# Ledger of designs, part 30: VHH binders against q9xw16

Target 1, 132 residues: q9xw16
Amino acid sequence: MSGWNAYIDTMTAAAPSIKRCAIVGAADGSVWARTEADNVFKASEEELKTFVALFNDVTQVPAKGADIEGVHYVVPRTEESLIFGKKENTGFFAVKTKSAVLIAVYEGPNEVAAQVRKAVESMQTYLNNAGY

## First folded at step 20 (VHH)

Design xa9
Fold by OpenDDE, fold request of step 24:
Structure xa9 (fold): chain B 132 residues (1-132), chain A 120 residues (1-120)
Amino acid sequence: as target 1 above (132 residues)
Amino acid sequence: EVQLVESGGGLVQPGGSLTLSCAASGFTFDTYAMAWYRQAPGKKRELVAGVGTADDTVYMDSVKGRFTISRDNAKNSVYLQMNSLRAEDTAVYYCAAPKEPPEGYGFDYWGQGTLVTVSS
């Protein structure tokens, strides 16, 4: 389980605008790894359970938005394995692998979101190829 | 081609009200969330309000309780009702929409903008 922290470090290094990040189980939202210290990912287990369930029907998410760490985001659109949201100068990207959901919360001007998406999708591809 | 055309901007006194409108075309309007951004001189463009495909809304803290975002899918339009306007609300306001899959990372399309000036 501790090996998953390396993937958190890889994503945060690839996109400096990421403030908090987590890898959770796609089935139940259990936390496998997360940013800590000054940038603790603070979503509760109950919240994460609800969040990962959004991937069961992503077409409904833009109608309801999404909550992470007690913050509500508007969801512009979704894809089968991708949910992203916006609020003020913050946002999140969440991607689903075979067994996990990668969540990255970021802060900055609109353009930084491109780098964040690339970082989480690169990790998504890597983990999928590895069977996770 | 995606087109977003804003209207309704103008000069208003502090405490006044203004309603902005956005006419959208070139994409399946009712399947995407819409947003209003603003940019003041010397500042970065910031998300003011967003509305989901239904009634879900998000606001920046400084406008919460004063601004209301809404949409009319039959008219392919999104609106921003601005009440109790303040001098710091002065900015160019932009209507925004996301790119269609697989491209985009937020609200990616912008209109030409409409100027809102709040001054006594």
Scores: ipSAE 0.924, ipTM 0.963, lowest interface PAE 0.4, mean pLDDT 96
Fold by ESMFold2, fold request of step 24:
Structure xa9 (fold): chain B 132 residues (1-132), chain A 120 residues (1-120)
Amino acid sequence: as target 1 above (132 residues)
Amino acid sequence: EVQLVESGGGLVQPGGSLTLSCAASGFTFDTYAMAWYRQAPGKKRELVAGVGTADDTVYMDSVKGRFTISRDNAKNSVYLQMNSLRAEDTAVYYCAAPKEPPEGYGFDYWGQGTLVTVSS
């Protein structure tokens, strides 16, 4: 868990527009690490369990959207291991690894969203190569 | 070629109503969420409303309860019903769609826009 916090720091450093971030178990949504202090990632256990289950069929997600921290997002489209959503001036990117889901919530326009996606997908690749 | 063609803008009094339409072509319309953005003079473009591939919706807080987004997949069209219009709603309104995988980061295509002016 302590080592997992370093991965949170890596993603937030790579993409400053990330306001809150978490690494959760893909099977049950259990929190392995999250942003703390002034930027606590506040999703409930029940919400995270529901959220990670979206990856069981990503093709249905644009029809229903996604909820994170009690905020409902429209999901423009998905990819096999990628869900992202938009609400006003905020958004999220979530990617699935072998055993985890990485979630990053950011603020800003599309110009900053590319940085967020890159940060999360780079970590996805790293964790997959490490067996996670 | 992706095309998004907005229509329905115009001059309206405060408290009035307008319906914006967007005709979409050049992509598999019913597989993507759609959105309306707006840009007021001197301001950044902002997401007004989004609609999922069925009937899921999101709205910016200031328009919730006044604006309704909808879609008609048979006509490849998206609509924005705007009621109780205010001067602050004056902007160019843009219909928006995501890029196809693997590209894009949100709603990445938009049209030329349609101007809505709310004034006495």
Scores: ipSAE 0.785, ipTM 0.911, lowest interface PAE 0.8, mean pLDDT 92
Fold by OpenDDE, fold request of step 24:
Structure xa9 (fold): chain B 132 residues (1-132), chain A 120 residues (1-120)
Amino acid sequence: as target 1 above (132 residues)
Amino acid sequence: EVQLVESGGGLVQPGGSLTLSCAASGFTFDTYAMAWYRQAPGKKRELVAGVGTADDTVYMDSVKGRFTISRDNAKNSVYLQMNSLRAEDTAVYYCAAPKEPPEGYGFDYWGQGTLVTVSS
């Protein structure tokens, strides 16, 4: 357990609909922290590398969607530091900080996504202010 | 103002086919992914299919192989071809689009919906 695990706990506590969560390096997708035990974040190193690279040009992401944990999501739209996707009753939010990408996979009705976005963006702001 | 207007719903027998259409306006259509949702009585609204700004598609498992989502950017329209319809497909179907930045958390705009009833 590293100090980054505390941030995982903070996000998951802030949004109970988050099923799995990870903090990865923005440069290479290396996992800094992730949910474990019953809710292990299962994204591979390869797909995380590919995923974080999406932030190099987020404008193209809605055209091709995004893959997390072997699941393909449609991406409604993006922002410079925000990618989110949907599939059935699941979705994800990914936000980019100075050096990291925060990924939260959630499950539930559509409205739970609002809380998830707030959780990850709150952490985004915190980490950015901390220099990460 | 964003407008999403669904059409094409109706009563069909099991095994039948139906094509839903959605006319979108009030936003840059080709910039956003579009989706179809449905809501059956007593159930939550669920994402049936999504289409990216190109040819990327996502389907709920229960409709894979039967439903096809497509879009026509020239007509600002999105479609849902539904084949091999089942009773459990009965629902109000909604066309959906995301809100423009910075708002939204998925597909946030909805049309009025069109009822699809599959019954023998």
Scores: ipSAE 0.925, ipTM 0.964, lowest interface PAE 0.4, mean pLDDT 96
Fold by ESMFold2, fold request of step 24:
Structure xa9 (fold): chain B 132 residues (1-132), chain A 120 residues (1-120)
Amino acid sequence: as target 1 above (132 residues)
Amino acid sequence: EVQLVESGGGLVQPGGSLTLSCAASGFTFDTYAMAWYRQAPGKKRELVAGVGTADDTVYMDSVKGRFTISRDNAKNSVYLQMNSLRAEDTAVYYCAAPKEPPEGYGFDYWGQGTLVTVSS
């Protein structure tokens, strides 16, 4: 009965510092669900296609950084299925599952970022185990 | 053991310039982005500038056009050129690096810092 939007709610509830987030297709960046209403996740279709393609070779990402919602972030480092970035007082975590990329944009210091990473990686594990 | 050693801080007049240096050791320097943070008296530590593994950069808005971050992978060093300094730039400046996988959430290691005081 639950749609993809329920997973958005689960992540934002687990980490209240998440300002915006989305679930997008790993192959093409198509939006499966996103935060809406007061905090619309508004990355363009072209930006999301470019963003998910970064997971094709994560080792190149710290050299280039990443763009989300028109904001450029420095990427400190990556892991096989994890890209995260920093810009001033904001950041993002993005994780890849078998079929999707989960993106969470947050505000706050590194202490807050730990909760955000836990929320998206927990969902990553859940979706992977479910076959997504 | 990861070490980040900042230098180059000091007393500078408004409008002046200063170059901060950071010597890094104990990790594979050229595979990670690096950053400068600062902490002014009574304020939270804030990201001033970051540099990717090549030439990608980000800056906090208030320092754009005045500060330039750079790195020298042969020397395992990162630099912050600070021009047109203002009183608001007074702070302890920290060189920062991420933790190795799988740990960390951003820039997680900091050095002891170097004090920059901008005053008449």
Scores: ipSAE 0.788, ipTM 0.910, lowest interface PAE 0.8, mean pLDDT 92
Fold by OpenDDE, fold request of step 21:
Structure xa9 (fold): chain B 132 residues (1-132), chain A 120 residues (1-120)
Amino acid sequence: as target 1 above (132 residues)
Amino acid sequence: EVQLVESGGGLVQPGGSLTLSCAASGFTFDTYAMAWYRQAPGKKRELVAGVGTADDTVYMDSVKGRFTISRDNAKNSVYLQMNSLRAEDTAVYYCAAPKEPPEGYGFDYWGQGTLVTVSS
Protein backbone atom coordinates (compact mmCIF):
# COMPACT_ATOMS: atom_id res chain seq x y z
CA MET B 1 0.00 0.00 0.00
CA SER B 2 2.98 2.28 -0.59
CA GLY B 3 0.98 4.10 -3.25
CA TRP B 4 -1.29 5.51 -0.56
CA ASN B 5 1.53 7.73 0.65
CA ALA B 6 1.16 9.75 -2.52
CA TYR B 7 -2.40 10.62 -1.52
CA ILE B 8 -1.17 11.81 1.87
CA ASP B 9 1.28 14.07 0.07
CA THR B 10 -1.45 15.37 -2.21
CA MET B 11 -3.71 16.36 0.69
CA THR B 12 -0.95 17.98 2.72
CA ALA B 13 0.22 19.93 -0.32
CA ALA B 14 -3.32 21.14 -1.04
CA ALA B 15 -3.80 22.41 2.53
CA PRO B 16 -0.64 23.60 4.28
CA SER B 17 -2.48 23.96 7.60
CA ILE B 18 -2.80 20.17 7.80
CA LYS B 19 -0.36 19.04 10.47
CA ARG B 20 -1.04 15.33 10.43
CA CYS B 21 -2.96 13.08 8.08
CA ALA B 22 -3.91 9.44 7.72
CA ILE B 23 -5.72 7.06 5.41
CA VAL B 24 -7.24 4.13 7.27
CA GLY B 25 -9.51 1.21 6.52
CA ALA B 26 -13.16 2.06 6.97
CA ALA B 27 -13.93 -1.41 8.32
CA ASP B 28 -11.31 -1.73 11.05
CA GLY B 29 -9.27 1.47 11.26
CA SER B 30 -6.10 -0.17 9.98
CA VAL B 31 -3.54 2.36 8.84
CA TRP B 32 -2.87 2.36 5.10
CA ALA B 33 -0.80 5.54 5.10
CA ARG B 34 0.02 8.40 7.44
CA THR B 35 2.24 11.41 7.85
CA GLU B 36 5.55 10.54 9.49
CA ALA B 37 8.85 12.10 10.56
CA ASP B 38 8.15 15.38 12.39
CA ASN B 39 4.41 15.12 11.74
CA VAL B 40 3.64 11.58 12.82
CA PHE B 41 -0.05 10.76 13.00
CA LYS B 42 -0.17 9.14 16.43
CA ALA B 43 -3.64 7.67 16.79
CA SER B 44 -3.55 4.12 18.12
CA GLU B 45 -5.12 1.19 16.32
CA GLU B 46 -7.73 0.86 19.04
CA GLU B 47 -8.60 4.55 18.83
CA LEU B 48 -8.90 4.40 15.06
CA LYS B 49 -11.12 1.34 15.27
CA THR B 50 -13.43 3.32 17.53
CA PHE B 51 -13.23 6.40 15.34
CA VAL B 52 -14.15 4.77 12.05
CA ALA B 53 -17.10 3.11 13.80
CA LEU B 54 -18.54 6.61 14.34
CA PHE B 55 -19.55 6.56 10.68
CA ASN B 56 -22.02 3.78 11.47
CA ASP B 57 -24.25 6.44 13.05
CA VAL B 58 -23.00 9.96 12.46
CA THR B 59 -26.15 11.47 13.99
CA GLN B 60 -24.91 10.62 17.47
CA VAL B 61 -21.43 12.09 17.09
CA PRO B 62 -22.31 15.73 17.91
CA ALA B 63 -23.67 14.50 21.24
CA LYS B 64 -20.46 12.87 22.38
CA GLY B 65 -17.70 14.48 20.31
CA ALA B 66 -14.75 12.61 18.85
CA ASP B 67 -11.25 11.62 19.94
CA ILE B 68 -8.17 11.63 17.73
CA GLU B 69 -4.63 11.14 18.98
CA GLY B 70 -5.88 11.38 22.56
CA VAL B 71 -7.41 14.80 21.93
CA HIS B 72 -11.13 15.41 22.40
CA TYR B 73 -12.96 17.58 19.88
CA VAL B 74 -16.43 19.07 19.86
CA VAL B 75 -18.29 18.13 16.69
CA PRO B 76 -20.43 20.98 15.34
CA ARG B 77 -22.40 18.72 13.00
CA THR B 78 -22.00 15.73 10.71
CA GLU B 79 -22.94 14.46 7.29
CA GLU B 80 -23.29 10.88 6.12
CA SER B 81 -19.65 10.65 5.09
CA LEU B 82 -18.22 13.65 6.95
CA ILE B 83 -17.20 14.24 10.55
CA PHE B 84 -15.34 17.34 11.66
CA GLY B 85 -14.33 18.71 15.04
CA LYS B 86 -12.89 21.75 16.76
CA LYS B 87 -10.68 22.44 19.76
CA GLU B 88 -9.02 25.79 20.41
CA ASN B 89 -7.15 26.66 17.20
CA THR B 90 -7.10 23.06 16.01
CA GLY B 91 -9.55 20.76 14.32
CA PHE B 92 -9.97 17.75 12.13
CA PHE B 93 -11.83 16.62 9.05
CA ALA B 94 -12.67 13.00 8.44
CA VAL B 95 -14.35 11.77 5.27
CA LYS B 96 -15.42 8.28 4.36
CA THR B 97 -14.89 6.70 0.95
CA LYS B 98 -16.10 3.31 -0.25
CA SER B 99 -13.40 1.51 1.70
CA ALA B 100 -11.36 4.14 3.58
CA VAL B 101 -11.52 7.01 6.03
CA LEU B 102 -9.36 10.05 5.38
CA ILE B 103 -8.38 12.01 8.48
CA ALA B 104 -6.70 15.40 8.50
CA VAL B 105 -5.74 17.25 11.67
CA TYR B 106 -5.10 20.96 11.17
CA GLU B 107 -4.01 24.02 13.11
CA GLY B 108 -4.59 27.71 12.47
CA PRO B 109 -7.19 30.46 12.40
CA ASN B 110 -10.77 29.55 11.60
CA GLU B 111 -10.59 30.31 7.88
CA VAL B 112 -7.95 27.65 7.16
CA ALA B 113 -10.55 24.95 7.79
CA ALA B 114 -12.20 25.72 4.45
CA GLN B 115 -9.07 24.70 2.57
CA VAL B 116 -8.68 21.54 4.66
CA ARG B 117 -12.23 20.43 3.94
CA LYS B 118 -11.73 21.06 0.25
CA ALA B 119 -8.52 19.03 0.24
CA VAL B 120 -9.96 15.95 1.94
CA GLU B 121 -13.21 16.04 -0.03
CA SER B 122 -11.30 16.34 -3.29
CA MET B 123 -9.35 13.24 -2.35
CA GLN B 124 -12.58 11.55 -1.27
CA THR B 125 -14.06 12.16 -4.71
CA TYR B 126 -10.93 10.94 -6.47
CA LEU B 127 -10.72 7.72 -4.45
CA ASN B 128 -14.42 7.00 -4.82
CA ASN B 129 -14.14 7.35 -8.59
CA ALA B 130 -11.15 5.02 -8.50
CA GLY B 131 -13.19 2.41 -6.64
CA TYR B 132 -11.65 2.88 -3.22
CA GLU A 1 -32.09 33.75 8.36
CA VAL A 2 -29.80 32.57 11.13
CA GLN A 3 -29.56 35.00 14.02
CA LEU A 4 -27.37 34.84 17.09
CA VAL A 5 -27.84 37.58 19.65
CA GLU A 6 -25.41 37.85 22.56
CA SER A 7 -26.04 39.66 25.82
CA GLY A 8 -24.58 39.98 29.30
CA GLY A 9 -21.26 41.64 28.58
CA GLY A 10 -19.94 44.53 30.64
CA LEU A 11 -17.22 45.88 32.87
CA VAL A 12 -16.08 43.75 35.80
CA GLN A 13 -13.15 43.75 38.19
CA PRO A 14 -10.57 40.97 38.25
CA GLY A 15 -11.91 37.99 40.16
CA GLY A 16 -15.47 38.92 39.26
CA SER A 17 -18.11 36.87 37.50
CA LEU A 18 -20.28 37.37 34.45
CA THR A 19 -22.84 35.29 32.58
CA LEU A 20 -23.23 35.64 28.84
CA SER A 21 -26.35 34.57 27.01
CA CYS A 22 -27.04 33.85 23.37
CA ALA A 23 -30.45 33.63 21.77
CA ALA A 24 -30.44 31.61 18.57
CA SER A 25 -32.99 31.46 15.77
CA GLY A 26 -33.33 30.56 12.12
CA PHE A 27 -32.10 26.95 12.32
CA THR A 28 -32.75 23.65 14.10
CA PHE A 29 -30.95 24.56 17.31
CA ASP A 30 -30.98 21.22 19.11
CA THR A 31 -29.29 19.33 16.28
CA TYR A 32 -26.06 21.33 16.31
CA ALA A 33 -23.24 22.00 18.70
CA MET A 34 -22.81 25.60 19.82
CA ALA A 35 -19.76 27.59 20.82
CA TRP A 36 -18.41 30.76 22.31
CA TYR A 37 -15.52 32.57 20.68
CA ARG A 38 -13.66 35.68 21.71
CA GLN A 39 -11.49 38.22 19.98
CA ALA A 40 -9.20 40.73 21.63
CA PRO A 41 -7.83 43.73 19.73
CA GLY A 42 -5.02 42.72 17.41
CA LYS A 43 -5.59 39.00 18.03
CA LYS A 44 -7.31 36.25 16.09
CA ARG A 45 -10.74 35.04 17.07
CA GLU A 46 -10.35 31.95 19.24
CA LEU A 47 -12.64 29.16 20.39
CA VAL A 48 -13.29 29.59 24.12
CA ALA A 49 -15.80 26.82 24.71
CA GLY A 50 -17.99 24.42 22.78
CA VAL A 51 -20.98 22.31 23.76
CA GLY A 52 -22.33 19.37 21.83
CA THR A 53 -25.97 18.48 21.38
CA ALA A 54 -25.84 16.81 24.80
CA ASP A 55 -23.39 17.48 27.65
CA ASP A 56 -20.13 17.14 25.76
CA THR A 57 -17.92 20.19 26.29
CA VAL A 58 -14.54 21.50 25.27
CA TYR A 59 -12.62 24.45 26.66
CA MET A 60 -9.47 26.30 25.86
CA ASP A 61 -6.88 25.53 28.51
CA SER A 62 -6.72 29.06 29.92
CA VAL A 63 -10.41 29.04 30.92
CA LYS A 64 -10.73 25.48 32.24
CA GLY A 65 -12.16 25.45 35.74
CA ARG A 66 -13.30 29.06 35.41
CA PHE A 67 -15.76 29.06 32.50
CA THR A 68 -18.76 26.82 31.97
CA ILE A 69 -20.71 26.52 28.74
CA SER A 70 -24.27 25.23 28.82
CA ARG A 71 -27.35 25.18 26.66
CA ASP A 72 -31.13 25.24 27.01
CA ASN A 73 -32.76 23.70 23.97
CA ALA A 74 -36.24 24.71 25.11
CA LYS A 75 -35.13 28.35 24.95
CA ASN A 76 -32.82 28.00 21.95
CA SER A 77 -30.11 29.52 24.10
CA VAL A 78 -26.48 28.93 25.00
CA TYR A 79 -24.71 30.40 28.01
CA LEU A 80 -21.21 31.08 29.21
CA GLN A 81 -20.70 31.38 32.95
CA MET A 82 -17.44 33.20 33.54
CA ASN A 83 -15.89 33.08 37.01
CA SER A 84 -12.58 34.30 38.38
CA LEU A 85 -12.23 36.69 35.48
CA ARG A 86 -8.79 37.98 34.55
CA ALA A 87 -7.58 40.99 32.60
CA GLU A 88 -6.55 38.69 29.73
CA ASP A 89 -10.19 37.60 29.37
CA THR A 90 -11.01 41.07 28.03
CA ALA A 91 -12.46 40.63 24.54
CA VAL A 92 -15.55 40.70 22.40
CA TYR A 93 -17.33 37.41 22.93
CA TYR A 94 -19.25 35.82 20.08
CA CYS A 95 -21.87 33.12 20.02
CA ALA A 96 -21.27 30.72 17.15
CA ALA A 97 -23.14 28.00 15.25
CA PRO A 98 -22.33 25.81 12.26
CA LYS A 99 -23.88 26.24 8.86
CA GLU A 100 -26.38 23.63 7.84
CA PRO A 101 -25.27 20.97 5.36
CA PRO A 102 -23.68 20.94 2.96
CA GLU A 103 -21.90 24.20 3.71
CA GLY A 104 -19.51 25.19 6.46
CA TYR A 105 -16.32 23.95 8.04
CA GLY A 106 -16.76 24.59 11.76
CA PHE A 107 -18.68 27.22 13.62
CA ASP A 108 -19.56 29.52 10.76
CA TYR A 109 -22.30 31.86 11.98
CA TRP A 110 -21.50 34.58 14.48
CA GLY A 111 -23.50 37.06 16.49
CA GLN A 112 -22.76 40.75 16.77
CA GLY A 113 -20.69 40.06 19.88
CA THR A 114 -20.76 41.38 23.42
CA LEU A 115 -17.85 43.22 25.01
CA VAL A 116 -16.37 41.90 28.23
CA THR A 117 -13.90 44.21 29.94
CA VAL A 118 -11.99 43.01 32.98
CA SER A 119 -10.20 45.91 34.62
CA SER A 120 -9.38 47.32 38.05
Scores: ipSAE 0.923, ipTM 0.963, lowest interface PAE 0.4, mean pLDDT 96

Design xb4
Fold by ESMFold2, fold request of step 21:
Structure xb4 (fold): chain B 132 residues (1-132), chain A 119 residues (1-119)
Amino acid sequence: as target 1 above (132 residues)
Amino acid sequence: EVQLVESGGGLVQPGGSLTLSCAASGFTFDTYAMAWYRQAPGKKRELVAGVGTAGDTVYMDSVKGRFTISRDNAKNSVYLQMNSLRAEDTAVYYCAAPKEAEGYGFDYWGQGTLVTVSS
């Protein structure tokens, strides 16, 4: 009935440097919402299933990096519910809620990355408080 | 206190090679990925290469096949082997590490080492 797309819009409005964004199920990587049209988030079902499984042991992720939309990122470090990665002038932040993983792909320097992290963590908090 | 000390920069002709080294201290080196960035005069810093804790690598497209990042966890060191150097590779090269408790990427930077590719 009601769209998860409003949460995508909230994150992209809060951090305009987000180029693509998705909300996916934490158990299986199923896409609940994503950026569309000219900025389609293009990760495959198999890639997303693999990606969300990284949250089962975040301490191993800096050893092997992470793949999103066919791009391999180095992961500098992780936190319990946070994985982030870098490739050239792009990066991602991903946070886990009770039921979902929020993924934001951005371009720009560390100042931009701080805004992206704030946007996804604010939504993480909101969804957790709402029971997701 | 975190310290990152780069070395190995210098003047080299196009087609030449250099090896950059970074000695790291003041943190648990083998728990974090490490990176090399560069900044050419008047340009923004850019991520050249990253290396994961067990040797996983990422490169910017323009250096793939020419540069190799590596690390030695026993010596708390990271290296950048630069081959087939071009004038466009002229820059100050920085070793980089993430902050332990917070941060948004590679947030600690060394003083840098200058690489000049000329002639």
Scores: ipSAE 0.730, ipTM 0.893, lowest interface PAE 1.0, mean pLDDT 91
Fold by OpenDDE, look of step 20:
Structure xb4 (fold): chain B 132 residues (1-132), chain A 119 residues (1-119)
Amino acid sequence: as target 1 above (132 residues)
Amino acid sequence: EVQLVESGGGLVQPGGSLTLSCAASGFTFDTYAMAWYRQAPGKKRELVAGVGTAGDTVYMDSVKGRFTISRDNAKNSVYLQMNSLRAEDTAVYYCAAPKEAEGYGFDYWGQGTLVTVSS
């Protein structure tokens, strides 16, 4: 098991509403770690390549939304290293580190999103400080 | 200060149609995606539809093909055309916008407009 799986476990433990989670390379979308078993993160390599490229210009993302695991999300707004989207009672948070993109897909009422964001941003901070 | 003012709600029979409008102010409207939420009695508030700045749309499955979200940036307005209304569409409908910072979704809400679908 990759050491990156520990970070997946940390995020999912911090926010129980996270259904699926992945850590991917910021440059090419390669999967470093992801949730498995009953909660397999199913984004394709091509999709992830496209997704991580969104961080090259986050200002355009609210115009077109974002796709994860074949699901299209509306993106309310973006920040330099943060993209989040919504669909029905689901959503995602994606944060960019120095070398990675952390993606968390969650499900629940609107209020759960705050905890999800905190979880991924905490990991973002940790990884950035670690040089990743 | 962000303001979202909904209008257009009312009583309608099943199969009927309504158009909801939302007038937005207090932020750069054309920079953000907008959304409509609804909350039925005893249920959680749920995202009905969202529209990106360039017209990208997202719908909850139960309203696909019946509801249409659109926006008019010149009027700082977002609309929800609701056709073939059903009893289960009865709810308070809210216009929603994101916070400019520290938001985690659509965090600003209007006062809501009641839509009642009943025979």
Scores: ipSAE 0.887, ipTM 0.943, lowest interface PAE 0.5, mean pLDDT 95
Fold by OpenDDE, fold request of step 21:
Structure xb4 (fold): chain B 132 residues (1-132), chain A 119 residues (1-119)
Amino acid sequence: as target 1 above (132 residues)
Amino acid sequence: EVQLVESGGGLVQPGGSLTLSCAASGFTFDTYAMAWYRQAPGKKRELVAGVGTAGDTVYMDSVKGRFTISRDNAKNSVYLQMNSLRAEDTAVYYCAAPKEAEGYGFDYWGQGTLVTVSS
């Protein structure tokens, strides 16, 4: 078991509304860890490569939206290291660390998103402090 | 202060059409995506449609092909054209915008406008 899997478990435990989650390389979108079994994170390598590249210029993302796992999301706004999107009762949060992008796809009423963001940003802080 | 003011709601028959409008102020409108939500009695508020800053759109499946969201940045306005309305579309419709910080979606809401679809 990869050490990165523990971070996946930490995020999913912190926010039960997270359905799928992944930690990928910020440079190329390579998957370091992801949810498996019944909640397999299914984004393709090409899609992840495109997705992580969005962080090169987050200001344009609200204009184009973002795609994850073949699903298109509207992106309300962005921050330098934060992209989040919405579609129906689903959404995602993606945060960038020094070397990684953490992606969490969630499902539920709007209010659950707060917990998801907190979980992902907490991990972001942890990894940044750890040098990742 | 962020203000979102909806208008255009009303009573319509099934199969009818209605156009909702939202006038936004108090923030840099053209830098944020906008959305329409709705909430029916006893149900959670749900995202109906979203529109990006350049017109990118997202719809809930049940309204695809029937509803169209659009925006006019010059007027700081967002619209929802609703065609082929159904009884299940009955709800209070809310114009929504994101918070500039600490938000996690479309977190600002207008007062809402009631859409009632009934024979």
Scores: ipSAE 0.921, ipTM 0.960, lowest interface PAE 0.4, mean pLDDT 96
Fold by ESMFold2, fold request of step 21:
Structure xb4 (fold): chain B 132 residues (1-132), chain A 119 residues (1-119)
Amino acid sequence: as target 1 above (132 residues)
Amino acid sequence: EVQLVESGGGLVQPGGSLTLSCAASGFTFDTYAMAWYRQAPGKKRELVAGVGTAGDTVYMDSVKGRFTISRDNAKNSVYLQMNSLRAEDTAVYYCAAPKEAEGYGFDYWGQGTLVTVSS
């Protein structure tokens, strides 16, 4: 399978609370890799195109929230390359690299959210250093 | 320093209504989404509702259609209008805000206000 699938496996191994995960193109939201099988990441390409465009101005995202897999999340705050959201007992972290957006959807309290953020930011650093 | 002060809790009959208020200070209120959480006796805290900086909202499924979250940025305040209250809504309700940096969600919490729904 493609080499991008190994990066999905790395993130999910680093943070077991990640239920679904994807690497998508920053320009168009095209899926480069995602979790499959029992944990299919199910966002449509149209939804992903809209989602990655949020990185064009992250300061506007806490005003309007974000949609992933048909779920609307409140976005508490953002950072230049980071958007994260909350809905009931689930959440997501998304980070932008030079070419991609890494998206991880998790379940659990804030304690597990720290592990998820660390996993996606570690991969962000790796991919940026590799030119992606 | 960050302060979140909830008020408006009390004893209410089933089917009744309450409005909770939260006064916020010590941070740039209008740049962050805000939330209400609740914790029932013996249960974990759960996110009840969130409100974005311009009024975007998210609700837990069991309160959708009965509760309304809102904010007033001029007054640095967040509100939770609770209608059609049920016994299972009995909980301590907390106003919540994100940390300015290094946070993972809604990381600051007030002291809470108790809502008791009983006959």
Scores: ipSAE 0.745, ipTM 0.896, lowest interface PAE 1.0, mean pLDDT 91
Fold by ESMFold2, look of step 20:
Structure xb4 (fold): chain B 132 residues (1-132), chain A 119 residues (1-119)
Amino acid sequence: as target 1 above (132 residues)
Amino acid sequence: EVQLVESGGGLVQPGGSLTLSCAASGFTFDTYAMAWYRQAPGKKRELVAGVGTAGDTVYMDSVKGRFTISRDNAKNSVYLQMNSLRAEDTAVYYCAAPKEAEGYGFDYWGQGTLVTVSS
């Protein structure tokens, strides 16, 4: 188990509604860690490269939406280091750190989404403080 | 103050059509995606359709091909064209917008407009 997998475990424990999540390199979308086994995060490296590039201009993302694991999401709005999307009863939150992008996919209404956002933003803060 | 005002609901027979409208004010409409949600009696509110700032769309599976979401940025308005209506489409329909800061999705709702599909 790599040291990066401990961060996956921390996020999924903090927000049990997270169905799948990953930590990927901000430059190229390479997978540093992800949920596996029963809940494999199944985005391709090509899809992840496209996804992390959205952070190069977050203002364009509400116009075109975002794709994760082959699912197209509407993106209500963005922040400089935050993209989130909705599709039916599912959604995602993604945050950028100095070197990485943290992605969490969840199911549930907006009330559940608050826990997911808090989990990824807490990890974002921790990794940034650690230099990542 | 954010306001979302829905209109166009009513009683319609199965197979019929309705157009819902939403007038939005109190925020920078052009910079946010917009959505329609619905809530049937005893059910949770569900996302029916979303529309991005340039017309990108997402639909729940059961309405795809029957409903069309659109927006008019010049009029700060969102529309839902509902065709081939079924009894299970009976619900209160809500126009929805994100908060300009914080929030977790589509966080503002209007008062809703009732659509009843019944013989």
Scores: ipSAE 0.721, ipTM 0.887, lowest interface PAE 1.0, mean pLDDT 91
Fold by OpenDDE, fold request of step 21:
Structure xb4 (fold): chain B 132 residues (1-132), chain A 119 residues (1-119)
Amino acid sequence: as target 1 above (132 residues)
Amino acid sequence: EVQLVESGGGLVQPGGSLTLSCAASGFTFDTYAMAWYRQAPGKKRELVAGVGTAGDTVYMDSVKGRFTISRDNAKNSVYLQMNSLRAEDTAVYYCAAPKEAEGYGFDYWGQGTLVTVSS
């Protein structure tokens, strides 16, 4: 396992509701690491390229929503380095670091989303402090 | 203070139609996506439909083709047109909005409006 894979495991283990995660390059959406095995993160490179570009102007994202793994999500709101979406009992959180975008896809009742956000933001802080 | 006030709920027979309305205040309405949730007895609250600031829509699979979410930014209002209602649609329906900060989805809810579908 690469060092990035360890971070995937850390995020995935942070909450049972987290099903799939990915760490991708903020500039081009290239996959650095992703959940594999039974819960493969299935977003295409083209989709990820489009997704990470959303961080160039997050204010427009609630107007258009966001697509992850071929699933379309409504985006309630955004922050400078945060995009999150909802669909049925699923959702995602995506946070931007200095050089990466961390994505976590989750499933469960509404309240589990709090743990998911905490997980990705904790990793965001760690990676930012590490220079990534 | 954020306020969401639902209306339009009631008793309807299977196959019937109902339109829910939500009046929103206390936040910049046109900058947030809005949503309708529902909670049936003994079940968790679930996202029924969401609408982005420019009309983008998301629905739960069980209501696709039957429910339509829309918004009127000039009136700070969100609507849920429900057609072909089924018994399993019986629930308290909530209008929902995100918190400006520190939220993790649609965090504000109205008082809810009861929709009962029964023969």
Scores: ipSAE 0.926, ipTM 0.964, lowest interface PAE 0.4, mean pLDDT 96

